# Designs tried in a protein design chat: VHH binders against UPF0159 protein Ta1429. Part 21

Target 1, 206 residues: UPF0159 protein Ta1429, of Thermoplasma acidophilum (q9hib2r271to476)
Amino acid sequence: EKVRLIKYSNEREEMQKVLALLMYPFAEDASGIISRIKAMELSEASAILERIRDLRKNRRMKVGRPFEAVNYVFEVTTNYGAFRDLQRHRFLSIVRKPLTVSYGFDVPPIIAKMPDLSEEYAEAMKDAERVYRIIKERYGAWIAQYAVPFAYRYPVVFTTNLAEATYFIELRSTPQAHFDLRDIAIRMYNEIKSVHPSLAGIIKFV
Short names: E, the ipSAE of ESMFold2; O, the ipSAE of OpenDDE; V2, 0.75 times the mean of E and O plus 0.25 times the DockQ between their complexes.

## First folded at step 17 (VHH; framework vhh_3k1k_2)

Design x3 (from u3 with A98K; at its last look DockQ between E and O 0.79; V2 from the best seeds 0.61)
Fold by ESMFold2, look of step 17:
Structure x3 (fold): chain B 206 residues (1-206), chain A 122 residues (1-122)
Amino acid sequence: as target 1 above (206 residues)
Amino acid sequence: QVQLVESGGALVQPGGSLRLSCAASGFTFSSYTMRWYRQAPGKEREWVAGITGDSGLTSYEDSVEGRFTISRDDARNTVYLQMNSLKPEDTAVYYCAKDYYKGNTIYVSDYWGQGTQVTVSS
């Protein structure tokens, strides 16, 4: 499982929070806005989100701060090289584990095209696994992690919000993005869409 | 105890149709988001379609949108996937999944059943 959505909140409740924040600057009073939004049919709320989606002409037009109210927790399992790039985005919070050999490794596409080199690469990774296990037995997992090449995968858990997720997804799902990050972005989009179909509509440039 | 049983997979010709079923037990069916996933040989499991609990909103992965329809029948405790205009790339084992609650938090399922095999070929 390369990208797993771990936890989220009920979409109707999250939509109500977002709509309240979007409408507040135009409100006579907050109580009236909240009452109207709680009484709103789901289809009406979804239509408002579609209008907001339509107003975004390109990915540089941010979705706005009200969408920061919607939060997600993800687990991403990818090679450490790709993860280093992912964690450099300041809009994502990250919790991680020590490196290990337990989740397998990735073969770079240029190497994967060459059968003999691909086999040699896999042999080197298996050698690293053997060394890792020897060191882990003698000195424990913390020290053993230094024997783990960057090609090995490991899971990391992070939190994000819909505004930050939209920015990341739209930036990294382009054809120009490195394959690993593009794949993560598209999978994150699909996971959000699967539980928040109306809110996911704001993620326009995928 | 929560159980999900997938059925309805078969061998069909390209352009054909199938209806998959997922019978659920051990929980209040209507309160949970239900999702279909599929896994082709040698590939990662991928999300296909979802239907939200309270709202009944549906969503689809781009490659199946317009061809597949997810629905639920709360009286029969069953979720369906109607698959039309089937293509060879739809060949996979199909799984259903539900999310679960711990307090106010909704957690995505980690548990998978046996699934049901769909094969699209001449």
Scores: ipSAE 0.551, ipTM 0.828, lowest interface PAE 1.8, mean pLDDT 84
Fold by OpenDDE, look of step 17:
Structure x3 (fold): chain B 206 residues (1-206), chain A 122 residues (1-122)
Amino acid sequence: as target 1 above (206 residues)
Amino acid sequence: QVQLVESGGALVQPGGSLRLSCAASGFTFSSYTMRWYRQAPGKEREWVAGITGDSGLTSYEDSVEGRFTISRDDARNTVYLQMNSLKPEDTAVYYCAKDYYKGNTIYVSDYWGQGTQVTVSS
């Protein structure tokens, strides 16, 4: 899978955290907030989130610190070239393994349309694989990374929170974004939406 | 052991309707979020719809919003996907998925059924 949500928390619990944090600046004390939240119906909680969503008029209006309380773990598989762009988002806490040729490679669309070049491309990638294996055998996996072309797929895992995810998704889902990252962004959004339908509403500009 | 069995896939004409079922066993069904995925030939698997276990809230991928309806029958340990106004681009193998709950922490599980083929063609 290109994008896989690995870990998340119960939406009700997450909503309660977010609401508590949102309400805190306006409350006399934390205990009152907790009592109110515990007594709050899910529909009411969702309605509050919807109102907050509606207050955002553009993507530059950040969702704020309260939404940082909601955390996700993703596994994303892109080619190494695309990963390099993903890595520019430093707020994503990326954990990655050494580059390898084990996960296959992507053929650029422009090359894929030309059978002869596509074949030549594939052969070149196979040559790279051979070189990788030779180096790996002699010098180890860490050094062998230098032989891995950008086209090879590179699974990575990263942690993020809902505020960060919102920023990333809204930024990279735009037409101006590179299509690889746009695809990742949209898929991330869908994964979040699939498990947190209410909270996902805060991601407004997709 | 956890089992998911999808059914209901068929060949239908554009504009037609189809109802998929996913029969679950081996776990407390009502506690779990259930999701539908689909994979078309040569394409990546994509999320279609979800229904939460705790609140029964539903969500949909944009392309199916308004056409598909996910529902669950906890008494029968079954999740459904009602597909209306089907389009050729809906052609895919459809899978149901279960997440793994550990307290309030949830892990996306590797539990998938064998899938059911949906083909929309004239």
Scores: ipSAE 0.546, ipTM 0.825, lowest interface PAE 1.1, mean pLDDT 91
ESMFold2 (binder alone), look of step 17: mean pLDDT 82; pTM 0.820

Design x4 (from u3 with A98T; at its last look DockQ between E and O 0.80; V2 from the best seeds 0.00; counts 0 for: pae E 2.4 > 2, unsure alone 64.4 < 65)
Fold by ESMFold2, look of step 17:
Structure x4 (fold): chain B 206 residues (1-206), chain A 122 residues (1-122)
Amino acid sequence: as target 1 above (206 residues)
Amino acid sequence: QVQLVESGGALVQPGGSLRLSCAASGFTFSSYTMRWYRQAPGKEREWVAGITGDSGLTSYEDSVEGRFTISRDDARNTVYLQMNSLKPEDTAVYYCATDYYKGNTIYVSDYWGQGTQVTVSS
């Protein structure tokens, strides 16, 4: 799987946390807000989130800090080139593995459309695999990873929050974004939507 | 022991309809998010639809929204996928899945059924 949501929390409880943080500046005390939010019907909570979504008129209008309270753990298996770009989005708790040939490689879409070039590309990747295995046997895995082309896939586990995920998804889901990151962004959006349909509504510019 | 059993897969013509069922046992069904996935031969598994426990909110992958409807019957521990306006590209093995719950922490799609085949062909 290219993008896996590993871990999330119950949506109702996450919505309650976000709403408490959103409403606190307008309240006399915190305990009163918590009581009102616990009593709130799901439809009312969802309507408030939809209103916040509607007020975001463009991608430059970031979601507020309260959405940082909603956390996710993802595993992304993608080529190393895409991983380096992914790393620019300072997700929390990034854990990486050493580069290997074990996860296969990606073929760029423009090359995939050209049968003769696609075949030559695949042969070059297989040659790199052969060299990797020779170097690994003789000099060990740490040295051998230098023979791994960026097209080979690499699993990474990271923690993020809904505010940062919204920013990443809205930035990288545009048609102008590099295909690898756009694909990751859309897949992350679908994973969040599948478990947090109400909260996912804040991710507007997909 | 968690068990998920899909049924209802069949051969249908384009434009036809099917209803898939997934019978669940071994956990407190009403609190659990249930999901449908599908996998065509030689392709990656893809998410199709989900329905949350507790709130019963539904969500759909873009290509099926408006054509497919997920629902649940908590009294019978069963989730359904009503598929209308079927297209040849909907041909796949359809899987039911649910999550593992530990307190407020939920681990995605830890339990899977064996799948049911849907074929849409003239």
Scores: ipSAE 0.356, ipTM 0.725, lowest interface PAE 2.4, mean pLDDT 85
Fold by OpenDDE, look of step 17:
Structure x4 (fold): chain B 206 residues (1-206), chain A 122 residues (1-122)
Amino acid sequence: as target 1 above (206 residues)
Amino acid sequence: QVQLVESGGALVQPGGSLRLSCAASGFTFSSYTMRWYRQAPGKEREWVAGITGDSGLTSYEDSVEGRFTISRDDARNTVYLQMNSLKPEDTAVYYCATDYYKGNTIYVSDYWGQGTQVTVSS
């Protein structure tokens, strides 16, 4: 699975947090906000989020600090080459293991459509795998990473919040983004949307 | 133990309709978010639709929005996917999924059904 949501919190609870934080600048104290939130119907909460969404006219208008209260854990599996781009988004708290040849590899589309080259490519990857295993046996997994081609798949786990996810998704879902990252972004959006239908509305520019 | 059993998959013509069912057992169904996924040959599994347990809110992947409807019957521990205006690109194995709830914290589980084959072809 290319993108897997691992952990999230109940949307109602998350919405309450976000709404409380959104209301705080306009309230005299937190106690009043808490009372208001407790009494608020889900439909009203959703409506407020929709209004916030509607205030965003472009992706440059960030969603703000309140949405940082909503957190996600993802596992993403891409080839190491694509991961290198993902890693540039430093707001994603990425935890990863050493590179390995255990998860298979991607064949570039331009090569995949040519049978002879595809076979040659696959053989090259197999050679790399052999080298990896030799190095791993002699010098350990950490050193063996040097033998792993970019094409090999590399699952990683990262934590992010809704504000960060919004930024990433809206940025990388654009036509200008590399197709691998675009795919990841869209899948992340869908995962969020699947579990947080109301909150996902804040991700407007996908 | 959690069990999910999908049914309803069939061969249909383009423009046709189909209703999938997922019978769930082994957990408090009404509290859980239920989701449908699909996987076409040679493609990655993709999310299709979801319905939350706490609020009953529905969500859909863009390509199925307006054509598919997810619903749930908590009394029967069953989630449904009504698929209308089916297209060849909807051809896939459809899977039902649930999450693991611990208080307000939710872990996406690896609980999947066996899947049901949906084939849209003239």
Scores: ipSAE 0.636, ipTM 0.862, lowest interface PAE 0.9, mean pLDDT 92
ESMFold2 (binder alone), look of step 17: mean pLDDT 78; pTM 0.783

Design x5 (from v5 with Y111H; at its last look DockQ between E and O 0.83; V2 from the best seeds 0.68)
Fold by OpenDDE, look of step 17:
Structure x5 (fold): chain B 206 residues (1-206), chain A 122 residues (1-122)
Amino acid sequence: as target 1 above (206 residues)
Amino acid sequence: QVQLVESGGALVQPGGSLRLSCAASGFTFSSYTMRWYRQAPGKEREWVAGITGDSGLTSYEDSVEGRFTISRDDARNTVYLQMNSLKPEDTAVYYCAADYYKGNVIYVSDHWGQGTQVTVSS
């Protein structure tokens, strides 16, 4: 599975936090707002979020700090090459293991279309695997990472908040983005939407 | 001891309808967020629809929006997927997933059913 949501919080509770933070600048104190929000019906809370969504006219209008209160943990599996692009997003708190040949590899589409080259490619990957194993045996897993080609799949785990996720998803879901990252972005959006249908509405430009 | 059993998959013609069921056991059903996934041959598994455990809110992947309806019967520990206006691209094995609440935190379950085959073909 390319994108797996691992952990998240109850949407009602998360919505209450976000709404409280959103309303704070307009209130005298936080206590009154919290009491009001706790007594608020879900439909009303959702309506407020929808209104906030509607205020965003383009992706450059950031959702703001209140949405940083909502957090997610994801596991993402892509090839190491694509991971290198993902890693450029510093707001993702990525935790990763050493590179390995254990999770298989992707064949570039241009090569996949040519049977002879596909076979040669696969053999090359197998050779790399052999080299990896030799190095691992002699020098350990950390050194063996250098033998792992970019095509090998690399599962990683990262934490992010809804504001960061919104930025990433809206940026990488565009036609201009690399197709691997676009796929990841869209899948992340869907995972968020699947568990936080109201909050996901803030991710408007997908 | 959590178990999910999908059923209802069949061969149908384009434009047809089908209703999938997922029977859950071994846990308090009402405390779970339920989701449907599907996997077509040679493709990655993808999310289809979800219904939350706390509020019963529904959500759908864009390609199925307006055609599919997810619902739940907590008394019967069952989640359903009503699929209307089926298309060939809907052909896949459909899986049910459950996420459980622990306080305010939800954990994604590793429990999947065996899946049910849906084939849309003329």
Scores: ipSAE 0.739, ipTM 0.902, lowest interface PAE 0.7, mean pLDDT 92
Fold by ESMFold2, look of step 17:
Structure x5 (fold): chain B 206 residues (1-206), chain A 122 residues (1-122)
Amino acid sequence: as target 1 above (206 residues)
Amino acid sequence: QVQLVESGGALVQPGGSLRLSCAASGFTFSSYTMRWYRQAPGKEREWVAGITGDSGLTSYEDSVEGRFTISRDDARNTVYLQMNSLKPEDTAVYYCAADYYKGNVIYVSDHWGQGTQVTVSS
């Protein structure tokens, strides 16, 4: 799978944390606000989140730091070029391994439309694979990764939060975004929506 | 042994309806989020619909919202996908998946079945 959600936390508990952090600046006593929020009906909590969503008039209006309390772990399998662009976003705990030829490669759409060029492209990728395997055998995977073209895929695991995920998704889901990042953004949105339907509502500009 | 058994896939005409079932054995998913995915030939598996365990909230991918309905019968350990107004684009193998708790954290699970083939064509 190109984008896989690995783990998350219970939505009601995450909503309670967000609401507590949103209300804390206006509370006289932190213990009292937590007690009130724990007693709150799910429908009431969802309604508050919907009001916050409605106040965001455009994607430049951030969702706020309380949404940093909601965390996700994702695995993304994509080409190295797209991964370099992912690194520009402030995701946490990025874990990667050396580049390799084991997960296949992507063919850019413009090349895919040209049969002769597609064949030449595939031969170039196979040549790079041969060089990679020679270097890996003699010098190990760390050195061999320098022979891997950017078109090859590999999995990356990272941790993010709902505030950062919202920013990334809203920025990269536009028609003008690079096709690799747009696809990743939409898939991340769907994964969050599938497990956190109420909280995913804050991701407004998809 | 944990297994998910999908059933109900068939050949239908455009505009038709179909109901998929996913029954679990080897575990009980009454508190677990259950999801349907689909995979068309030559495409990656994509999420279709979900239903949360403790709140029963449903969610849908944009292209199926209004046409598909997910539901669960926790007493029978079964989740359903009612598919109406079927289109050729809905042709795929459909898979069920369950998330599971490890401590206070929920993991998206590979506890899927063999899938069930849905084909929409004339």
Scores: ipSAE 0.515, ipTM 0.815, lowest interface PAE 1.6, mean pLDDT 84
ESMFold2 (binder alone), look of step 17: mean pLDDT 78; pTM 0.788

Design x6 (from v5 with G50A E65K Y100R; at its last look DockQ between E and O 0.86; V2 from the best seeds 0.56)
Fold by OpenDDE, look of step 17:
Structure x6 (fold): chain B 206 residues (1-206), chain A 122 residues (1-122)
Amino acid sequence: as target 1 above (206 residues)
Amino acid sequence: QVQLVESGGALVQPGGSLRLSCAASGFTFSSYTMRWYRQAPGKEREWVAAITGDSGLTSYEDSVKGRFTISRDDARNTVYLQMNSLKPEDTAVYYCAADRYKGNVIYVSDYWGQGTQVTVSS
């Protein structure tokens, strides 16, 4: 699976947290806000979030600090080439292990269409795997990374918050974005939406 | 142990309807968010629909909005996917998933059903 949501918090609790933070600038104290929010119906909470969403007229209008309180843990599996683009987003707190040949590899579509080249490609990848294993045995996994082609799949885990996710998703879901990242962005959006249907509404420009 | 068992998959014609069921056991069903996924041949698994446990809010992937309806019967520990206006593109193995609750923290479950085959073809 390319994108897997691993961990998240209960939406009700997260909504309450976000709303408290949103309202704080307009309140005398935090205690009063918390009391109000606890007494608030979910429908009302959702309505407020919708109004906040409606205030965003374009993706350049950031959602703000309150939404940084909502956190997610994802596992994303792309080829190493695509990962190199993903890691440019420094707001994603990526944790990764050494590159390996253990997770298979992607064949470029243009090569996949040509049986002879596809076979040759696969052979080349197998050769790389052999080299990797030789190096790993002699010098360890860390050094062996150099033998891993970009086409090999590379699972990584990262943490992000809803504000960061919003930025990433809205940026990379555009037609101008590379296809691999666009796919990841859309999948991330769907995962968030699946568990936080109300909060996901803040991600407006997908 | 957690167990999810999907049923209801069948061969149907385009424009037809189908209702999938997922029977759950081994956990407090009413508190859990339930999700449907599908995987077509040669494609990645994709999220289809979800229904939360705490609020009963539903969400859908864009391609199925207006056609699919997710619902739950907590008394029966069952989640359903009503599929209307089916298209050939909906052909896939459909999987049920449940999240794991630990306090306020939720983990996506490693437990999946075996899946049920839905085939839409004329």
Scores: ipSAE 0.495, ipTM 0.804, lowest interface PAE 0.9, mean pLDDT 92
Fold by ESMFold2, look of step 17:
Structure x6 (fold): chain B 206 residues (1-206), chain A 122 residues (1-122)
Amino acid sequence: as target 1 above (206 residues)
Amino acid sequence: QVQLVESGGALVQPGGSLRLSCAASGFTFSSYTMRWYRQAPGKEREWVAAITGDSGLTSYEDSVKGRFTISRDDARNTVYLQMNSLKPEDTAVYYCAADRYKGNVIYVSDYWGQGTQVTVSS
């Protein structure tokens, strides 16, 4: 599975937290805002989020720091090349395993269209697997990872928040984005939408 | 033990309708977020629809929005997927799944059924 949502929090509670943070700078006192938000119907809360969405006219207009309060944990299984691009984003607590041959490898689309070259590519990957297994047996998995070509996949776990996820998704879901990151971005969007249908509305430029 | 059992899959013509059911046992149904996924031949499993436990909010993958409706009957511990205007690309095995609360955090769980086959062909 290329993108897995691991954990999230209840949407109503997250919406209340975001709204409290959005409204606090304009409030006379905090207890009045908290009481009003606790009493708010879900439809009213969703309407406020929709108006915040409407104020964003382009991708450069960030969703604001209150949305940093909504957190997700994802696992992404992808090739090392795509992982290096992923690292340029401000995802937190990135944890990876040593590189290995256990998750298979990706074949670039141009190579996949050429049967002769595709076969040569697959043989090279099998040769790398053989070298990896020899090194792993003699010197252990940490050293063996250096024999793993970047086309091999591996899982990475990271924590992100809705503000950073929105930025990443809107940047990388465009048709012009690199295929690997575009695919990850769209899958992350669908995962967030499946658990936070109201909050996902803030992700406008998908 | 927690079990999820899907039913209602069939062969239908393009443009037809079908209603899938997912019966849950071994847990209190009403507090769980329930999901439908599908997996077409040669493709990865993809999310289709979800319905939250306490609030009953629904969400849909873009390609099915307006055509599919997820609903739940907490008295019967059953989740439904009403599928209208079916297309050949909707052909897949359909799975239901459930999430789990752990304190104030919700984990996407491994509670999956064996699936039910939907085939849309002319």
Scores: ipSAE 0.425, ipTM 0.708, lowest interface PAE 1.7, mean pLDDT 85
ESMFold2 (binder alone), look of step 17: mean pLDDT 86; pTM 0.881

## First folded at step 18 (VHH; framework vhh_3k1k_2)

Design y1 (from x2 with A98K; at its last look DockQ between E and O 0.82; V2 from the best seeds 0.00; counts 0 for: pae E 2.1 > 2)
Fold by OpenDDE, look of step 18:
Structure y1 (fold): chain B 206 residues (1-206), chain A 122 residues (1-122)
Amino acid sequence: as target 1 above (206 residues)
Amino acid sequence: QVQLVESGGALVQPGGSLRLSCAASGFTFSSYTMRWYRQAPGKEREWVAGITGDSGLTSYEDSVEGRFTISRDDARNTVYLQMNSLKPEDTAVYYCVKDYYKGNTIYVSDYWGQGTQVTVSS
C-alpha cells in the first residue's frame, strides 16, 4: 500500500482539542473553555469547523495553530527518487529504514509505454538487485544501500499534524506537482477523510 | 477473533446498482469506524467510504461521492455499501476494514476480509 494511515486519535477528542485552542484567544481563562467544550454537541463542533473552512478562500490562507494539535502517523511507500523529494518537506518527521531491493520497483510511465524498453529497464533493476545482494552479503545492509536504484520502493514512516498535512496536501495535489507526490497527497487526504470526516473538511483545496 | 465477511459482489451493467454487506464479529461493532476499500487488478488499493462509530458520520472518496452510500446496522454488526450508477471503473474487489481502538488512540487494523468482487461491464 502506497499510503497507509497507521495511527490517529478519536475525532471527537481531536475536535474538542482544536476547538479549545481556537476559543482560547477569546476567553479569560482555560477553565471556562473546558467547561464549554465538554458541554458542546458534536454538531456544534462540526459547524464551527465548517465555518472555519468557509473562511479559507484560497490555499495561501493557512490553517491556524490549533490544528497542529491533531496528529497522524503514516507509512508511505514510494520509490526512493520520489522520497527524496518528499523528505524536503520539513513538516515530516520521518523514520527511515535502510534502502533495500525488497519492496520492488516502479517503472516510470514513459518507460512503461515502451515494451522493449520496459523489459530492458526491468532487467537493469534485477541486475542492481544482484549487486545489492552481493554487497549486502560482503559488507552489510548499510553499505549495500549504494547499489539501490532510485526506482526501488522505499517505505518510510512519518508523523505529521493536520495543519502541516493540509499544507502538503493542498500544495502537492495540484496539477503542477509531480505525479508521485500528487498521488501521495491525494491518498493522504483520503486516509484522513476516512477517519476524520469533520476535521478533513479543513483541507479544502484538494 | 475479529472476522469481517463481505458479500453482495456481482456482475452488473453500467448504471446498475449493487449493495455490499460486511458482517462483522468478534468485537463491539458500534464502537468502531468501518471503512470500505477497493482494489482493481493492477491498481493500488484505494479508500472508498467510511462511517464513524461514535457519530455515524460518513465520508466518501471523490469519485464515488453522490453515487455510493455507506451505512451501518449496529444491531446486526453489519456495514453496508449501496452503490448506484455503477461504472466500469468501479470494478474491483471490495474490502471491509475495521480500525483498532485503544482508548483515544486508533490504529489501522490489519484485519481484512476476503473481499467481494464487483464487476461492472456491458
Scores: ipSAE 0.770, ipTM 0.918, lowest interface PAE 0.6, mean pLDDT 93
Fold by ESMFold2, look of step 18:
Structure y1 (fold): chain B 206 residues (1-206), chain A 122 residues (1-122)
Amino acid sequence: as target 1 above (206 residues)
Amino acid sequence: QVQLVESGGALVQPGGSLRLSCAASGFTFSSYTMRWYRQAPGKEREWVAGITGDSGLTSYEDSVEGRFTISRDDARNTVYLQMNSLKPEDTAVYYCVKDYYKGNTIYVSDYWGQGTQVTVSS
C-alpha cells in the first residue's frame, strides 16, 4: 500500500517507441525505421538497451529524452513531510486529497530508537487525532486537516515517465537520502522492474 | 470471471526447497504478465517475481534472485515459483497476481486470492 503501480503499457511496445525515438535522428525515413523496429526480436531490442545501460558510468549521466515516452501512474501513501519533498521532483501531474488521521503516522528512526521519546511522540500524535476528530465533527474534514501533523500519511496519485523515474530513483535510493524518499524510490524501482524487466535495466544506480 | 488459486505452501527447514503453483482461469492466460507477491506478518506486501506473457521474460526482487525461479505453463494455465535455498526471511503468505488489459493500457490488479502460506523454520 505504500507504493502502488496503478497502470503502465506493454513493455514490447514501449521498448519499440524508445528505440524509434533514439534512432529517428539518424534515419532518412521514419516509417522505415519504425517498421524495422517492429520486426525486431525482443532479444535484439533488449541487447540495445543493455548497451545503453552500459554507457551510463554514473548517476549524473542522464538516460535521455526518448525514455520520457514510457509513462507510469503511481499511488504513494506517505507522510505529508515526505510528500512535500516528493513534490520538488518533476512529475507530470498529481491528484491530492485533504489530510486526515485515517492512514496512521510515521515515527522518525531517531525517535524510534528511544523508548521514552517514542511514547511521548505517540501521545502527541494521539492528541492531534483527538483535536482533528473534534474539529471534523463540528466544521468538516477540509477545516480539520489543519490539525493533522506532518507525520501522518495520506495517499497521492501521480504520473511520471521512465526518464524522470530513473532520475528520482537513482538520486533517492542512496543510503544518504532522506529515509522516507529512499523507501519510496526502492519500491518504485521494484514495481517498474516487475512489469518492465528490460526497461528497468536502464535504472542502473539503485 | 478471473480466478487465481495458489497452492504448494508448506513448512520447510532452512535450505530446503518448495514449489508454488497458481492455477488460472477466466482469461487468456498466455497474454498476461503474472507476478508473485508475498506478505510477512506485520509487513506490507512485496513483489517477489514476475514473468511477462508475450516474451516470457522473468524478473526477481534482489533478495530472491538466484534462489527462486518463476515459470509458466500456458497449456495448463499455471504459473510456478520454484523456491530453493529457503531462509527464515522467506516466511510469508505468497500470492499470484495478474494485471488487466484495457485496450492498450494495462492496469495493476487489486484482486487478491487467499494465497498460500510458506513457513521456513528449523
Scores: ipSAE 0.533, ipTM 0.840, lowest interface PAE 2.1, mean pLDDT 85
ESMFold2 (binder alone), look of step 18: mean pLDDT 81; pTM 0.810

